# VHH binders against q6mzz7r34to333, part 16

Target 1, 300 residues: q6mzz7r34to333
Amino acid sequence: TFKDETFPAADSSIGQKLLQEKRLSNVIWKRPQDLPGGPPHFILDDISRFDIQQGGAADCWFLAALGSLTQNPQYRQKILMVQSFSHQYAGIFRFRFWQCGQWVEVVIDDRLPVQGDKCLFVRPRHQNQEFWPCLLEKAYAKLLGSYSDLHYGFLEDALVDLTGGVITNIHLHSSPVDLVKAVKTATKAGSLITCATPSGPTDTAQAMENGLVSLHAYTVTGAEQIQYRRGWEEIISLWNPWGWGEAEWRGRWSDGSQEWEETCDPRKSQLHKKREDGEFWMSCQDFQQKFIAMFICSEI

## First folded at step 4 (VHH)

Design m4 (framework vhh_3k1k_2)
Fold by ESMFold2-Fast, scan of step 4:
Structure m4 (fold): chain B 300 residues (1-300), chain A 120 residues (1-120)
Amino acid sequence: as target 1 above (300 residues)
Amino acid sequence: QVQLVESGGALVQPGGSLRLSCAASGFTFSTYAMRWYRQAPGKEREWVAGISWSGGYTSYEDSVKGRFTISRDDARNTVYLQMNSLKPEDTAVYYCAAPFGYSLTDYDYWGQGTQVTVSS
């Protein structure tokens, strides 16, 4: 079984700053095979953003870009390649990233930092033992230097590193933008779409009263015009890489809101799903007020 | 009160070097990513360089890659921009910023700026 000596199962791969900030001690490293929950899978059933659950690193900027990437088959295949825990398994995994004008391969072993049989950073969601997001996060940590180098990075860097594309930055408070048209056009073109909230009362990400997280990155998953009362409203769907219902929008068009009961739109059953999966709808007006920027990453 | 104070700007000939400093106070500097921006006469403010809170990751605008280096000293609450091989196109007021988002264009606090002029 392969052991990567250039990115070892040691504190150096986590980084001193993250160890100290998160007060981590006696970190254990395990291969997925040694974790409870059944046999590990690189990809189980299909690739989805719902495979991703952020852990102790503040790498939402990377995970939001990754969540968007799951909707693009070409980038998925290029980055994840054809790999498994069963076929030709040797404890080695490879991922491709865009760096300095070219695609480069990053090789890692599959040892992951754990605490109490739970991954410290990106972890499989509870219903499956699916490790492609955990391993890809490790590969990106190696590319940047350590897991601590994933803390509070930049959305534009993640988008470019995953695609080699070009960024359109939409400043939500200053730009007159037709959000539904912009999102639909970008989605049809296969572009990645992400957005960000401003800082809150502290210098870290934290859940606010309205259910949004401050100083946080989200994936934009769709936008629609919907019938409401005697007219139309524009709504946008977002995914939070935290992946748990404690940090999900509670305002207009949220999963339990009155708007979903009052709408007569024939697409209601297709658009409205009551789940604590980190995905939610909100009005484009609230989006433009509560978020600061939206990024569209397109092919060169 | 949060305060960012830039210094080090000067008149320099093409090919010269300058080191800009930004002294920060009023917040826990070591937990913030820091950025440098610049604004040339008659143009909008643009991002130049960024450094992660850990200092292990840096990023640069394409036109300054290989010539500028951003660094930080958490013990002194200071972020630096080392500028080498300066060109007339680098003439601008340079601003330090502590961002409030995960974007190269987002910022929480701005400094007052320091003027860099590259001319013979």
Scores: ipSAE 0.013, ipTM 0.287, lowest interface PAE 8.1, mean pLDDT 82

Design m5 (framework vhh_3k1k_2)
Fold by ESMFold2-Fast, scan of step 4:
Structure m5 (fold): chain B 300 residues (1-300), chain A 121 residues (1-121)
Amino acid sequence: as target 1 above (300 residues)
Amino acid sequence: QVQLVESGGALVQPGGSLRLSCAASGRTFSSYAMRWYRQAPGKEREWVAGISWSGGSTSYEDSVKGRFTISRDDARNTVYLQMNSLKPEDTAVYYCAAPRGYSLYGSYDYWGQGTQVTVSS
């Protein structure tokens, strides 16, 4: 089984700053096959943003971009390549990133830092032994230097590193934008869409009373016009890479809100996914007020 | 790529005032909180003041409260520290700090070269 000597299963790969901040000591490294929960899978039933659960690193900027990437299948083959834990497994995985004007290949072994039986950083979702997000995060950490180098970053950098595309930055408080049209147009063009909240009471990511996380990156997963009362309202769908059990929007159009009960839109059952999965709807009016920026990454 | 350039440091007498500026280039920081730190000779760098992305919230180290005011001008991508009623113990190199992304924490910030403030007769 392959052992990567250039990015070893050691504290040096995590980085001193992150070890100190998270007070980590004697970190154990395990291959997915040595973790409980059954045989590991690289990709199970196709890729999805719901395969991603953020762990101990503050790499929401990367994970939000990655969540958006899962909605565009052309990047799947380019970045993830054809790999598995079964056919010709040798403990080695490879990924491609855009760097300095070209695609570069990053090779890693599949040893992951763990605490007990769970990954310290990005981990498979509950009842899922799917490791493509965990391994891709490790490859990106190697590319940038260590997991601590992933701890802070910018959405636009992650979007470019994953696509080689061009960023349009929409300042939500100063830009007149038709959000539903912008999101639908970008989605049809295969663009990646992410957004960010401003800082809150502290200078770190923190769950707010309205359910949003301050100083945090989200994936934009869709936008629609929906029938409401005697008219129409515009709504936008967002995904939080924190995943299960973390803060979720509690305002208008949130899971369990009165708006979903009152609407007679025939698409209600398709749009309203009342699940605790980090994905939620909110009005475009609230989105434009509560978020600070939306980034669209296009191939052109 | 990101550059922070502090300016405004000078020699001033006790009770005097100075306004420090921190001009950022290479990235816009209008969506992020910004901070000022200082370091006296032989001492560790200490936090002085912080300002939220909107400017609606500010925070200060106890020893400077009521004397220092942090502000920002996002059109110029610049953060300011207005220092009033300066004391000899305020003598230090003052540093501007910008986040390296979506979480702020000490050594993960971008730092400028610093600007020297000396309070002495």
Scores: ipSAE 0.039, ipTM 0.472, lowest interface PAE 6.0, mean pLDDT 82

Design m6 (framework vhh_3k1k_2)
Fold by ESMFold2-Fast, scan of step 4:
Structure m6 (fold): chain B 300 residues (1-300), chain A 121 residues (1-121)
Amino acid sequence: as target 1 above (300 residues)
Amino acid sequence: QVQLVESGGALVQPGGSLRLSCAASGRTFSSYAMRWYRQAPGKEREWVAGISWSGGSTSYEDSVKGRFTISRDDARNTVYLQMNSLKPEDTAVYYCAADRGLLYTGSYDYWGQGTQVTVSS
């Protein structure tokens, strides 16, 4: 099977800054076939943001962009290509990224850093069964230099590297914006939409009392007008790359909120999914107050 | 906790080069993403370049791509902006900013005092 000597299964591929910050030593590398949980799949059933679970790196900026990418079939197909662990498997995987004005192919082997038989960084939510997010993260780490280079990166860089597109930055505290219109228009155009929370009391991402994470990137997955009392409210849907069972918004329009019980909107059953999957709704008013920026990445 | 001091600004002829430096104080410098902004008279402050916490990711405003290079030296607590092929429209006060990543168009953490770059004959 293929061994990539230019990005080896070694500490150099993780990077000294991340090794020291996370106090990592004697890191083990394994191919997906050597991990418990059954036979590996590159893509199982279909591609979804719910395939992604952030691990030990502070690379939510990249994962939020990736989550948005899963909603665009054209970018998805261009980047992930057609690959499998079953047919023509040789331990080699390829991904495309936009770099210096053109698409470049990044080749990796499928050895992944592991801790206790689970991936150290991005991990499959299906018990080590689906590996496209883990392998794509490895490819991006190789492109940038190491996994350490994914730690505290720039959201705009990830969006451009995945699309070759142009970024619109919406400053939520200073820009009057029709969020439902902006999100729906961008979604119809196939644009990637992400957003970010401001810094908290520390210089790291941390869960807050309201369920949001500070200094963190999220994917914008939708926006709608919903009937509420004798009028309409505007709500926005967000996905946290921390994944299933992690911190979710606890305020208005959250999964267990009174607003969902009181609304008479006929679309309630379609919009309201009461699961701890990292995805939640909040009012556009709360979104504009609690988040700092929204990024829309569009084709040139 | 971070204080920033820019230096290196000067008068230079079109086509010339300058290297700007931004020295930071504090034990947490290596945990911050660093950015350069500029402001010309009568214009709003404009983002120019950014470098990630690790130094592995850099980003540039379109008008400076290929001419400017941002880099960092964590041992010296310093970030640099190498400016080549300077044009009169690059004339501005250049500011460095420190934050914990994500934002290019504004910083909610720390700003320096600025250093004047003038490109003219």
Scores: ipSAE 0.013, ipTM 0.343, lowest interface PAE 7.9, mean pLDDT 81

Design p1 (framework vhh_3k1k_2)
Fold by ESMFold2-Fast, scan of step 4:
Structure p1 (fold): chain B 300 residues (1-300), chain A 123 residues (1-123)
Amino acid sequence: as target 1 above (300 residues)
Amino acid sequence: QVQLVESGGALVQPGGSLRLSCAASGFTFRSYAMGWYRQAPGKEREWVAGISGSGGRTYYEDSVKGRFTISRDDARNTVYLQMNSLKPEDTAVYYCAAHLGYGSYYTSAYDYWGQGTQVTVSS
């Protein structure tokens, strides 16, 4: 099995910042086949943003961009390539990122940092069964220097590194914008869309009373006009990279809200999927008030 | 209490050099991206340079590329702006800013700001 000497299974690959902040010591590294939960898969079933679950690093900026990318088959194919744990497995995986005007390949071994049989960073879906997000996170950590180098970053950096595209920044508190038109136009063009919340009472990402996470990055998954009380309201759909059952918006247009019962929009059954999957709807008015920025990454 | 304190501003001749420092306290400095902004008399505040939380990436406004260098020393909770080949057009109050890495430093509001330090390039 392959052992990457340039990004070893050692504390240097985690980095001092994260080791100190998380008080990590004697970190164990394991290959996916050595974890409980059955045989590992690179991709199990199909690729989806729901495969992604953030772990101990504050790399939501990267994971939100990645979540948006899962909706674009062209970028998925370019970055993930064709790889498997079953066909010609040698403990080696490779991914492509955009750097300095060109696509570069990053090669890694599949040793992952663990604590008590649980991955320290991005968690494999369904109890250690699907590893593409974990391995891609490791490759990005290697590209930037260490897992510590993923700990707090900029959404636009992740978007460019994953696409080589051009960023449009929308300041939600200072610029009038037709959000539904902007999101629909970007989605039709195959663009990646992400957004961010401002700081809360502390300097860390934390769940707030309204269900949103402060100092956090989200994926924008859609926007629509919906019939409501003899008129129309604009709503936007977001996904939280914290994953299943984690903090989710509790205000207007949330999964259990009165608005979904009161609307007679013919598309209600298509739009309202009541699941604890980290994805939720909110009004564009609340979005513009509660979020600070939206980033659209487009092909040149 | 959160504080960003800039220092190093001075009157210099065209072609001269200055190093600005920004000392941070009251927050987890190593987790924040740091940036420099400037505001000339009668002008809007403009972004000058930024450095990622890891220090691995630096970014510059086009007019300062090749002349200014941003760097950080996490052991001292300090960010620096080395300014070379100064021009009269660089005259401004320079502000240090910190952001917990989730927004663009050239377009987004920062979480913390300093009070500024005056740089004047004579003639």
Scores: ipSAE 0.036, ipTM 0.448, lowest interface PAE 5.4, mean pLDDT 82

Design p10 (framework vhh_ozoralizumab_d1)
Fold by ESMFold2-Fast, scan of step 4:
Parts: structure tokens; sequence; C-alpha cells
Structure p10 (fold): chain B 300 residues (1-300), chain A 123 residues (1-123)
């Protein structure tokens, strides 16, 4: 079984910042097959943003971009390649990232830092031993230096590193923008869309009373015009890389809100899925007020 | 009490060099992306450079690329801007600014910003 000497199962791969900040000591490293929950899978059923659950690193900037990428089959194929824990398994995995004008292959072993029987950083879904997000995070940590180098970052860096594309930054407070048109146009073009909230009362990401997380990055998953009462409203769908949740929007168009009960839109059952999976709808007006920026990453 | 204190500004001839410093206190400097932004007389804020929390990545607009170098010393809580081949159009008040790494160099929302230091490029 392969052991990567250049990114070892050691504290140096975590980095001093996270070791000190999270008070980590005697970190255990395990391969997925040594974790409880059944045999490991690289990809189980299909790739989805819901496979991603953020752990102890503040790498939402990376995970929000990754969540958006799951909707683009060409980028998924290029980055994740064809790999498994059964066919030709040797404890080695490979991923591609864009760096300085070219695609670069990053090789890792599949040893992951754990606490108890749970991954310290990105975690597989509950009851599913699916590891593509965990291993891709490890590869990105190796590319940048350590897991500590993922701890806070620029959203546009993750978007470029995953695509080689061009970033359009929309300042949500500077002037009105047709959000539904912008999101639909970008989605149709295969672009990745992410957004960010401003800082709150402290210098850390934290859940606010309205259910949004301050100083945090989200994936934009859609936008629509929806029938409401005798007119139309614009709504936008977002996904929080924290995953299941304690932090989900509680305002207009949130899960279980009065708006969803009152709407006669024939697409209601398709658009409204009342689950605590980190994905939620909100009005475009509230989005433009509560978020600071939206990033669209396009090919050329 | 959060403070960002810039220094090193002054009068310099075209083609000359200046090194700006920014001393940070009252927050976890090593966790923040740092920026240099400038405001020329009668103009809005213009982004000059950005550096990641670790110092591993730096960014510049075309107007200063190849002439300016941003760097940081996390042990000293200090941000630097080395400005070479200065031009009259570089005349501005230069601010250091901090943001936790979310958003682009076009962001108008910095968590913290200093009081600024004046750089005048003229013969």
Amino acid sequence: as target 1 above (300 residues)
Amino acid sequence: EVQLVESGGGLVQPGGSLRLSCAASGFTFRSYAMYWVRQAPGKGLEWVSAISWSGGRTYYPDSVKGRFTISRDNAKNTLYLQMNSLRPEDTAVYYCAAHLGYGSYYTSAYDYRGQGTLVTVSS
C-alpha cells in the first residue's frame, strides 16, 4: 500500500496553525478501509454537493467552489479522474488542479487524519463511506502546503484552481443586478457560481439569528421567478458547505415558510424540498442585502 | 482595540522607490488576507495588491504588476509594500486593509482599514 513521503501521515501535513488553534495532539491517521461503516467508495451512486461536509478547517471558500463544480461533468471528470478502492487499488489517488496556466497532477496516499472514528476535516456522508471529497481536500492541502493552508482563503482562488476560468465579481451592494438572469445565464454556460457573506460582530464565521453564517462562502445552486399571490417574486437557491443543519436561512422562502404554503406555482414541488441538507431558498432582495459578493467563474 | 498603522509614505521622484509598512494589532493578523488599496485626489478607492493569510499567494492589477511587491511577516504582525519605478499616477493615500479571505480584490467590504499614508510622486 502506497505511502506518500512528500505529504506524510504526520503533524507537518496538518500544519502548526490548525494544530495550535484546534488544540490537536496525537492525531491518528487511517485509510478509509480501516474506518467503521462498511467498505469505502471513492464515488457512491453519483457525484453531488451533498457528498461534502465541512470539518475542522475554515475552507468553505474551497468547498463552496467544489459544490458548484459538482454540477459540471467535464470539470468533475478532469479533476477526479477514474479511480476506486477496488479496481487496481494501491492506496494512491490522483487529482488535477489548474496552476499558473496549466493542469497539474497531485498524487496522495489515502491516509486521512481522524479523531475517534471521524475525519478531522471534510467528512463522508452519514452511513455512506464515500471519500472523493475527503481525498480531494487532502490533495488540495498538499498542493498548497498543508491543511493549515486551506484555513481561510480567497473564493476566486479556489474557482480558478478548479477550472482555469475567468472570474466575474458582482458587488451586491453597488448597484441593482438582475440576479435571476445572471444566474440562469451562467448556469446554462456551465459556469461555477459562488457567493460570500460579510463579517459579523466577531472575527470568525458564526451562525446569525437569521440562520445565515457570517464571514462564510456559499454555492449558488439556482435562481427562479416564482408565482406569489397575484404577482411574481425572484428567489435564489444557496448551499452551505457546513452541510446538515444548524445554520439555515429562516426568512422569506425558507423551508416551511408561509411563502411556500401560499404559492400556487406549478413548479412548487420541484423547487421546494424541505430538508436540512444545507440548501435553501431566499428572496433575491434579501440575498442582495445580506450577501456582499457573487462570483461567476466562466471558460474564457 | 483594532489598529492598522501605515508608515513609509513621502515625496519621491518619478522612477524612484518607496517601501510602505503596516503594523497590525488587536486582531489575529495571521488569519487575515491583507490588502493595499489607494485613493488618488478626487478619485475612488483603487485596489493595489492582495496577499493570502500565509503569504503564499499575491495578486496585482496590471497597473502595478512587475513594479510593486506585497509581503508580510506574520511573526511581527506587519504588512509591506515595496514600490519600484514609481510614476506620477501612483500619487495617492495608501491604506492597508484586512479581510478574512472571503471576497475578491474588488470587494468594498474590508473588516479593518488603516488611516493611510500619503505617497507623492513628482519632480
Scores: ipSAE 0.021, ipTM 0.383, lowest interface PAE 4.9, mean pLDDT 83

Design p11 (framework vhh_3k1k_2)
Fold by ESMFold2-Fast, scan of step 4:
Structure p11 (fold): chain B 300 residues (1-300), chain A 123 residues (1-123)
Amino acid sequence: as target 1 above (300 residues)
Amino acid sequence: QVQLVESGGALVQPGGSLRLSCAASGRTFSTYAMGWYRQAPGKEREWVAGISWSGGRTYYEDSVKGRFTISRDDARNTVYLQMNSLKPEDTAVYYCAAHLGYGSYYTSAYDYWGQGTQVTVSS
């Protein structure tokens, strides 16, 4: 089984800054085959943002971009390639990233840092034991130097590294923008869309009482105009890479809100999926007030 | 929170070199990505360079690429901007900024700014 000596199963691959900040000690490294929960899968059924659950690194900037990428077949194919734990398995995985004007291939072994039987960083969200997000995170950590190099970063960097595209930055607190039109146009073009919340009471990502996380990156998954009472409202769909519903928006148009019970929109059953999966709707008005920036990454 | 103090600004001749320093105090400096911005009188503030919290990644505006180098020394809580081959259009007040990494290097700064240091390039 392959062992990558250039990015070893050692503290050096995690990095001293993250080890100290997270107070990590005696970190064990295991291949997915040696983890409980059944046989590992690289990709099970299909690729989805719901395969991703953020762990101990503050790499939401990367995971939010990755969540958006899961909706684009061309970028998924380019980056993840065709790989398996069952066919030609040798403990080696490859991923492509955009760097300095070209696609570069990053090779890793599949040893992952764990504490107990749980991955320290990105982990499989469902009981499907699907490891493409965990391995891709490891490859990106290797590309940048260590897992510590993923701890705090910029959405622009992740978007470009995953696509080679160009960024449009929309400052949400400045001039008015037609969010539904912007999001729908970008989505039709295959662009990746992410957004960020401002700092809260601390300089860390922290769940607030309204359910949003401060100093955090989210994926924009859609926007729609919806019938409500005798008029229309504009709503936007977001996904939190934390992957849990306890860190979901609790205001208007949230999963349990009265707006979903009262709307007569014929698309209600298509738009409203009441699950604790990190995905939620909110009004565009609340979005523009509570978030600070939206980034659209488009092909050249 | 963090406090940032820039130093090193001076009058230099075209083609000259200058090193700016930004000393941080307060929170643990090593948790921040750092950036340099500049603003000439009557113009918009523009991004110049950025460095990741680990120092493993550096970023530059195209007009300064190859001439400016950003670096950091976490033991001294300091970020540097080495400016070579200076041109009159580099004349500006230079600001350093500390980012927790969810912003944009090009258009917005989320967190903390210094007071600025004046760089003047003239013959």
Scores: ipSAE 0.096, ipTM 0.451, lowest interface PAE 4.5, mean pLDDT 82

Design p12 (framework vhh_ozoralizumab_d1)
Fold by ESMFold2-Fast, scan of step 4:
Structure p12 (fold): chain B 300 residues (1-300), chain A 123 residues (1-123)
Amino acid sequence: as target 1 above (300 residues)
Amino acid sequence: EVQLVESGGGLVQPGGSLRLSCAASGFTFSRYAMYWVRQAPGKGLEWVSAISYSGGRTYYPDSVKGRFTISRDNAKNTLYLQMNSLRPEDTAVYYCAAHLGYGSYYTSAYDYRGQGTLVTVSS
């Protein structure tokens, strides 16, 4: 069984900041095989943003970028490689990140920090024991120094580290942008799209009355023009790496909103699939008012 | 009460070195990206350097890259700028600035900015 001495199953790999802030002591490390919930899988079926659930680190900046990446299957092989808990398993996993103009391989063992049989940081969503997001987070923590080094970061850094691409930063409060056109054009080109909310009453990520999280990063999953009443409205789809049941937009075009009942758009059933997974629609007008920035990462 | 207090400015010969410090108080320093920005006589504000929340990433414009080094000590709530190979065009008031959120390493908007410290490079 492989043990990574350069990033050991120890407090040094978590880092002092998270140990103190989360009041962690006597942290246990376990391989996925030793966790309840059935046999572990690296990837089950295909990768999906719905495989990801953020844990105790404020690494939404990384997870939002990762969520966007799951919409581009070509990155699966490049970053995740072909790996398994069954075939040629030795407790070693490897991932590639873009660093200093080149792809760099990061090797880790599969010991993960655990509290009460749950991973402390990124965890498998619901009943599936898929560990690619957990292990990729560990690899990124090793690359940056520790899990504490994932705590708050720039969205541009995560996007570049995962793609080697170029960033367009759109300031939503000052930039005149056709959001539907920008999102559709970027999606067609295979670009990654993320966005961020401004700070709220505190200097931490916090669920607000409208269902959005302050000081938080989201994945942009789509945008459309939709028929509403006697005209057209523009709407945008977002995914929260906190996952289902944590916090979701409660305003116009949200799940269960009257707008979805009143619209006569023939694409209604296709666009408004009532999904359980932290994904929601909102108007582009509300998006531009409630969010501060949108980032588009494109291949050159 | 939020405060950013710069120090370490002064007169230096071309080719010399200075180290600037910024003492931060009244906010959770480790949750803010930190910046050095400067304003030369008769010119506008110019971004000089940026450092990520943990200190793991640093950014510089070409005008100072290789000569200046930004760093931070989150335990001491202090930001530093080591300036080497100083040139007359580096003469400016240097400001410490902070930004909360998932913003860019290159930004023109800051939540907090200090009062500045003067750096004069002349023979």
Scores: ipSAE 0.119, ipTM 0.539, lowest interface PAE 4.4, mean pLDDT 83

Design p2 (framework vhh_3k1k_2)
Fold by ESMFold2-Fast, scan of step 4:
Structure p2 (fold): chain B 300 residues (1-300), chain A 123 residues (1-123)
Amino acid sequence: as target 1 above (300 residues)
Amino acid sequence: QVQLVESGGALVQPGGSLRLSCAASGFTFRSYAMRWYRQAPGKEREWVAGISGSGGRTSYEDSVKGRFTISRDDARNTVYLQMNSLKPEDTAVYYCAAHLGYGSYYTSAYDYWGQGTQVTVSS
């Protein structure tokens, strides 16, 4: 079984800054097959943003961009390649990133840092059984130097590293923008779309009373016009990389809101899925007021 | 009190070198990404170089790649810009800035800016 000597199962791969800030101790490194649960899978039941759950690193900037990428088959295949834990397994995994004007391959072993049998950083889905997000995070940590190098970052950097594309920054408080048109046009073109909230009461990310997280990155997953009462409203769909059961918007058009119960739109059952998966709808008006920026990453 | 104080600006001949320093105080320095910007007379402020909070990731504007190097010393709460092979076009006031957040290009009460240090490249 392969052991990567250039990114070893050691504190040096976590980085001194994150070890100190999080006061980490008793860190053990384990391969997925040694974790409790069933047999490990690289990808289980196809790729989805819902496979991603942020852990102890402040890397939502990377994970929000990754969430958007899961909707784009072109980039998924280029980055993740064809790999598994069963077919030709040797404890080695490969991923591609854009760096310095070209695609580079990053090779890692599948040892992951754990504390008490839980992964410290991105957590595997399906009872510790789906590992593509955990391994990709490790590869990105190796590319940048350590897991500490993922701690705080910018959406623009992650979007470029995953695509080699060009960023359009929409300033939500200053720009006259038709959000539904912009999102639909970008989606049709195969672009990645992310957004960010401004600072809150402290200089750290915090869940707020309305269910949004301050200083946080989100994936934009869609936008639509919806019938409501005697007219139409514009709504936008967002995904939080904190994942299943975490903070979700509690305002208009949220899961369980009166707007969903009262709408007569024939697409209601397609658009409204009541689940605690980190994904929610909100009005474009509230989005433009509560978020600070939306980033669209397109091919050159 | 939050402060960013730049130093090291001077007059230098074309082809020369300078090292700029930015000393930070009053906030958790290690959690912030640090950037250098510059502004020449009659021009808009432009980004020059950036370094992540951990120090492992650096980025540069195309015109300075290979000539400038950004680094940080978290024990001393200081960020540096090593400038080599200076050109007259590098003449500007250089500013350091601290940014906290998961996205960029936002306005935040936790974004901090220094007062600037003048770099002049002339014979």
Scores: ipSAE 0.013, ipTM 0.321, lowest interface PAE 8.0, mean pLDDT 83

Design p3 (framework vhh_3k1k_2)
Fold by ESMFold2-Fast, scan of step 4:
Formats: C-alpha cells, sequence, structure tokens
Structure p3 (fold): chain B 300 residues (1-300), chain A 123 residues (1-123)
C-alpha cells in the first residue's frame, strides 16, 4: 500500500502548534481498514454535509465552506474525483484545490492520526464508515503545510481554495437585504453560501445561551417564506460544522419552538426536521441581528 | 513586547494616492494574517483589506476594491496598503491588525492592533 513520503505518518504532519496545544504524544496513525466499525467507504450514495464532524482542529472556516460545497455536484466531482476503498485500492487518494490561479492536485496516503478508535480531527458522522471528509481534510492539511495550518483560518480562503470563485460579502448590519431572494438566487446559480457570527464577550469561539457560537462559521442551507399567524414570515436554515449534539439555535423557529407547532404551512413536514444534527431554522430578522456577515461564492 | 506601528497617513486631495505601512515586531509575523481597518469620526471601525499569512490571498471591502491594494514583505515584517483614487469618504484613522483568525477576515479574533494613522482626503 502507498506511503506518502512528502506528508508522512509523523508528528511533522500534525505540526508543533496542535501537538503542544492538544498535548499530543506518540500519535498513532491508522488506515481506515484498521479502524473498528466495519469496512470503510470513500463515499456512500452521495456526499452530504451530515457526513462531516469537526474534530480537534479549529477549522470550522473550512468545514462550513465544505458543507456548502456538498450541494454543488460540479465542485464535488472536480475535487473528490472517482475513488474507492474497494476498486483499484492502493492506499492513495487524490483531491483538487484552487491555488494561485489554477487547480492543483494533492496526493495523500490514507493513514489518519487517531486517538484510540477515533480520528483526532474530522471524523465520520453517523454510524457509517465514510471517509471522504477525513481524507479531504488531510489533503488540505498537506496543501497548507500541516494540520496545525488548518487551526484557525478564514472563510474567504476556504471558499476560494474550494472553488476558484468570486466572493460577495453581505454586511448584515449595514444595508437592507432581501435574504430569501439572495439565498434562493445564489442557490439556483450553484453558489456556495456561508455566514459568520461576530465576537462574543471574549475573543474566542464560545457557545452562547441562545445556542449560537460566537466567532464561528456556518453553512447557509436554505431560506423560505412560511405561513404564520395569517401572514408570512421569512426564515433561513443554517448548519453548524460542530455536528449533532453541539450548539444549536434555541430561539424562534428552532426545532422545538412554538412557531413550528402553530404554523399551518403545507410544507411544514418538508421544512421542519426535528433532530439535533447541527442544522436549524431561524427568522431572517434574528439572523440579521445575530450574524454579522453572509458570504456568497460564485463562479466567475 | 508586541508592536504594530502604522505610518504614511497624510492629507491628500481627492483622486490622490497614499501608501500606508505597518511595521511589526515581537511576534512570529509570517504566521499571522494581516488586516487593515479604518474608523471615521462617529462611526464604527470598518474592515478594509486582509492578506493571508502566506501572502497568497488578498481580500477587500467592496467600497475599496480596485482602488486599494494590500501586500506584505515578510523579510521586513511589514504590511502595506496602497490607496489610489482617494475619496473624501476614505477619511479615517487606519489601523493595522495581526490575527490567527477564526471565521472571516471581517469577524476574526484579533491578537494585536496598532495605534492608527490618520488619513484625511480633502480639498
Amino acid sequence: as target 1 above (300 residues)
Amino acid sequence: QVQLVESGGALVQPGGSLRLSCAASGFTYRSYAMGWYRQAPGKEREWVAGISGSGGRTYYEDSVKGRFTISRDDARNTVYLQMNSLKPEDTAVYYCAAHLGYGSYYTSAYDYWGQGTQVTVSS
């Protein structure tokens, strides 16, 4: 099986920042075949943001962009290519990123850093053994230098690295914006949509009482008009790359809210998925108050 | 001691140009993304431009895109903001910031800030 000499299964690939901050020593590296949970899969059926769970690196900036990318077939095909753990497997995987005006192919072996039975960084979500997010993270770590180079970064960099596209920054506190129209138009055009919260009481990412995380990146997954109390309200759907059981909005239009119980909208069952998966709805009014910016990344 | 020292602020005519410099010391400069921010009297501090730690990526607020250029010289631990086609609306105190960033250039946590340099665009 292939062993990548340029990004070895060694501390140098993790980097000193994460080794020191996470107090890592004698890190074990394993191929997916050697992990418990059954035979590994690169992709099962199709990719989804729900395949992604953030691990020990503060790379939400990358994962939020990646979550948005899962909705665009062209970019996923270009970046992930056709690869398998079963067909012509040799322990080698390839991914493409946009760098310095061109698409660059990054080759890695499938050895991943682990603590016991879990990946240290991005790990498979659900109970399936689906490894495309883990391997793509490793490839991005190699591209930037090490896993430590993923630790803290910017949405703008991730969006460009994944698309080669142009970013529109919508300042949510500055100008009126028709969010439902903007999100629907961008989605129809195949654009990636992400957003960010402002700083909280401290200069670190923290879960707040309302369920949002400060200084954090989210994926925008949709926006709709919904029937409510003889009128219509505008709502927006967001995904937190921290995953299920983590911080999730607790205000209006959240999974357990009165609004979902009171609405008579015929699409209620399509829109309202009451589960803790990091995805939630909120009103566009609350979104504009609680978030600071929305980024739309489009093809040129 | 960590320091970011801005220079180059001046009074210029509308349509003029200025180059701001920010000299960094006391930290591992090349590991940090750098940004320029500005604050006009009576207004909130506004992000202007950002440059990645590798220098490979630059980002701009829409109102300055095409007029301002951010660059860095890692050998001299300095970041620059070249400002062209200046408008009265560009009048502000300009601040340099260094950050290990999380989220976006606009909203990222900031490790270090400079004291600012005044730019005035007036006839």
Scores: ipSAE 0.079, ipTM 0.500, lowest interface PAE 4.8, mean pLDDT 81

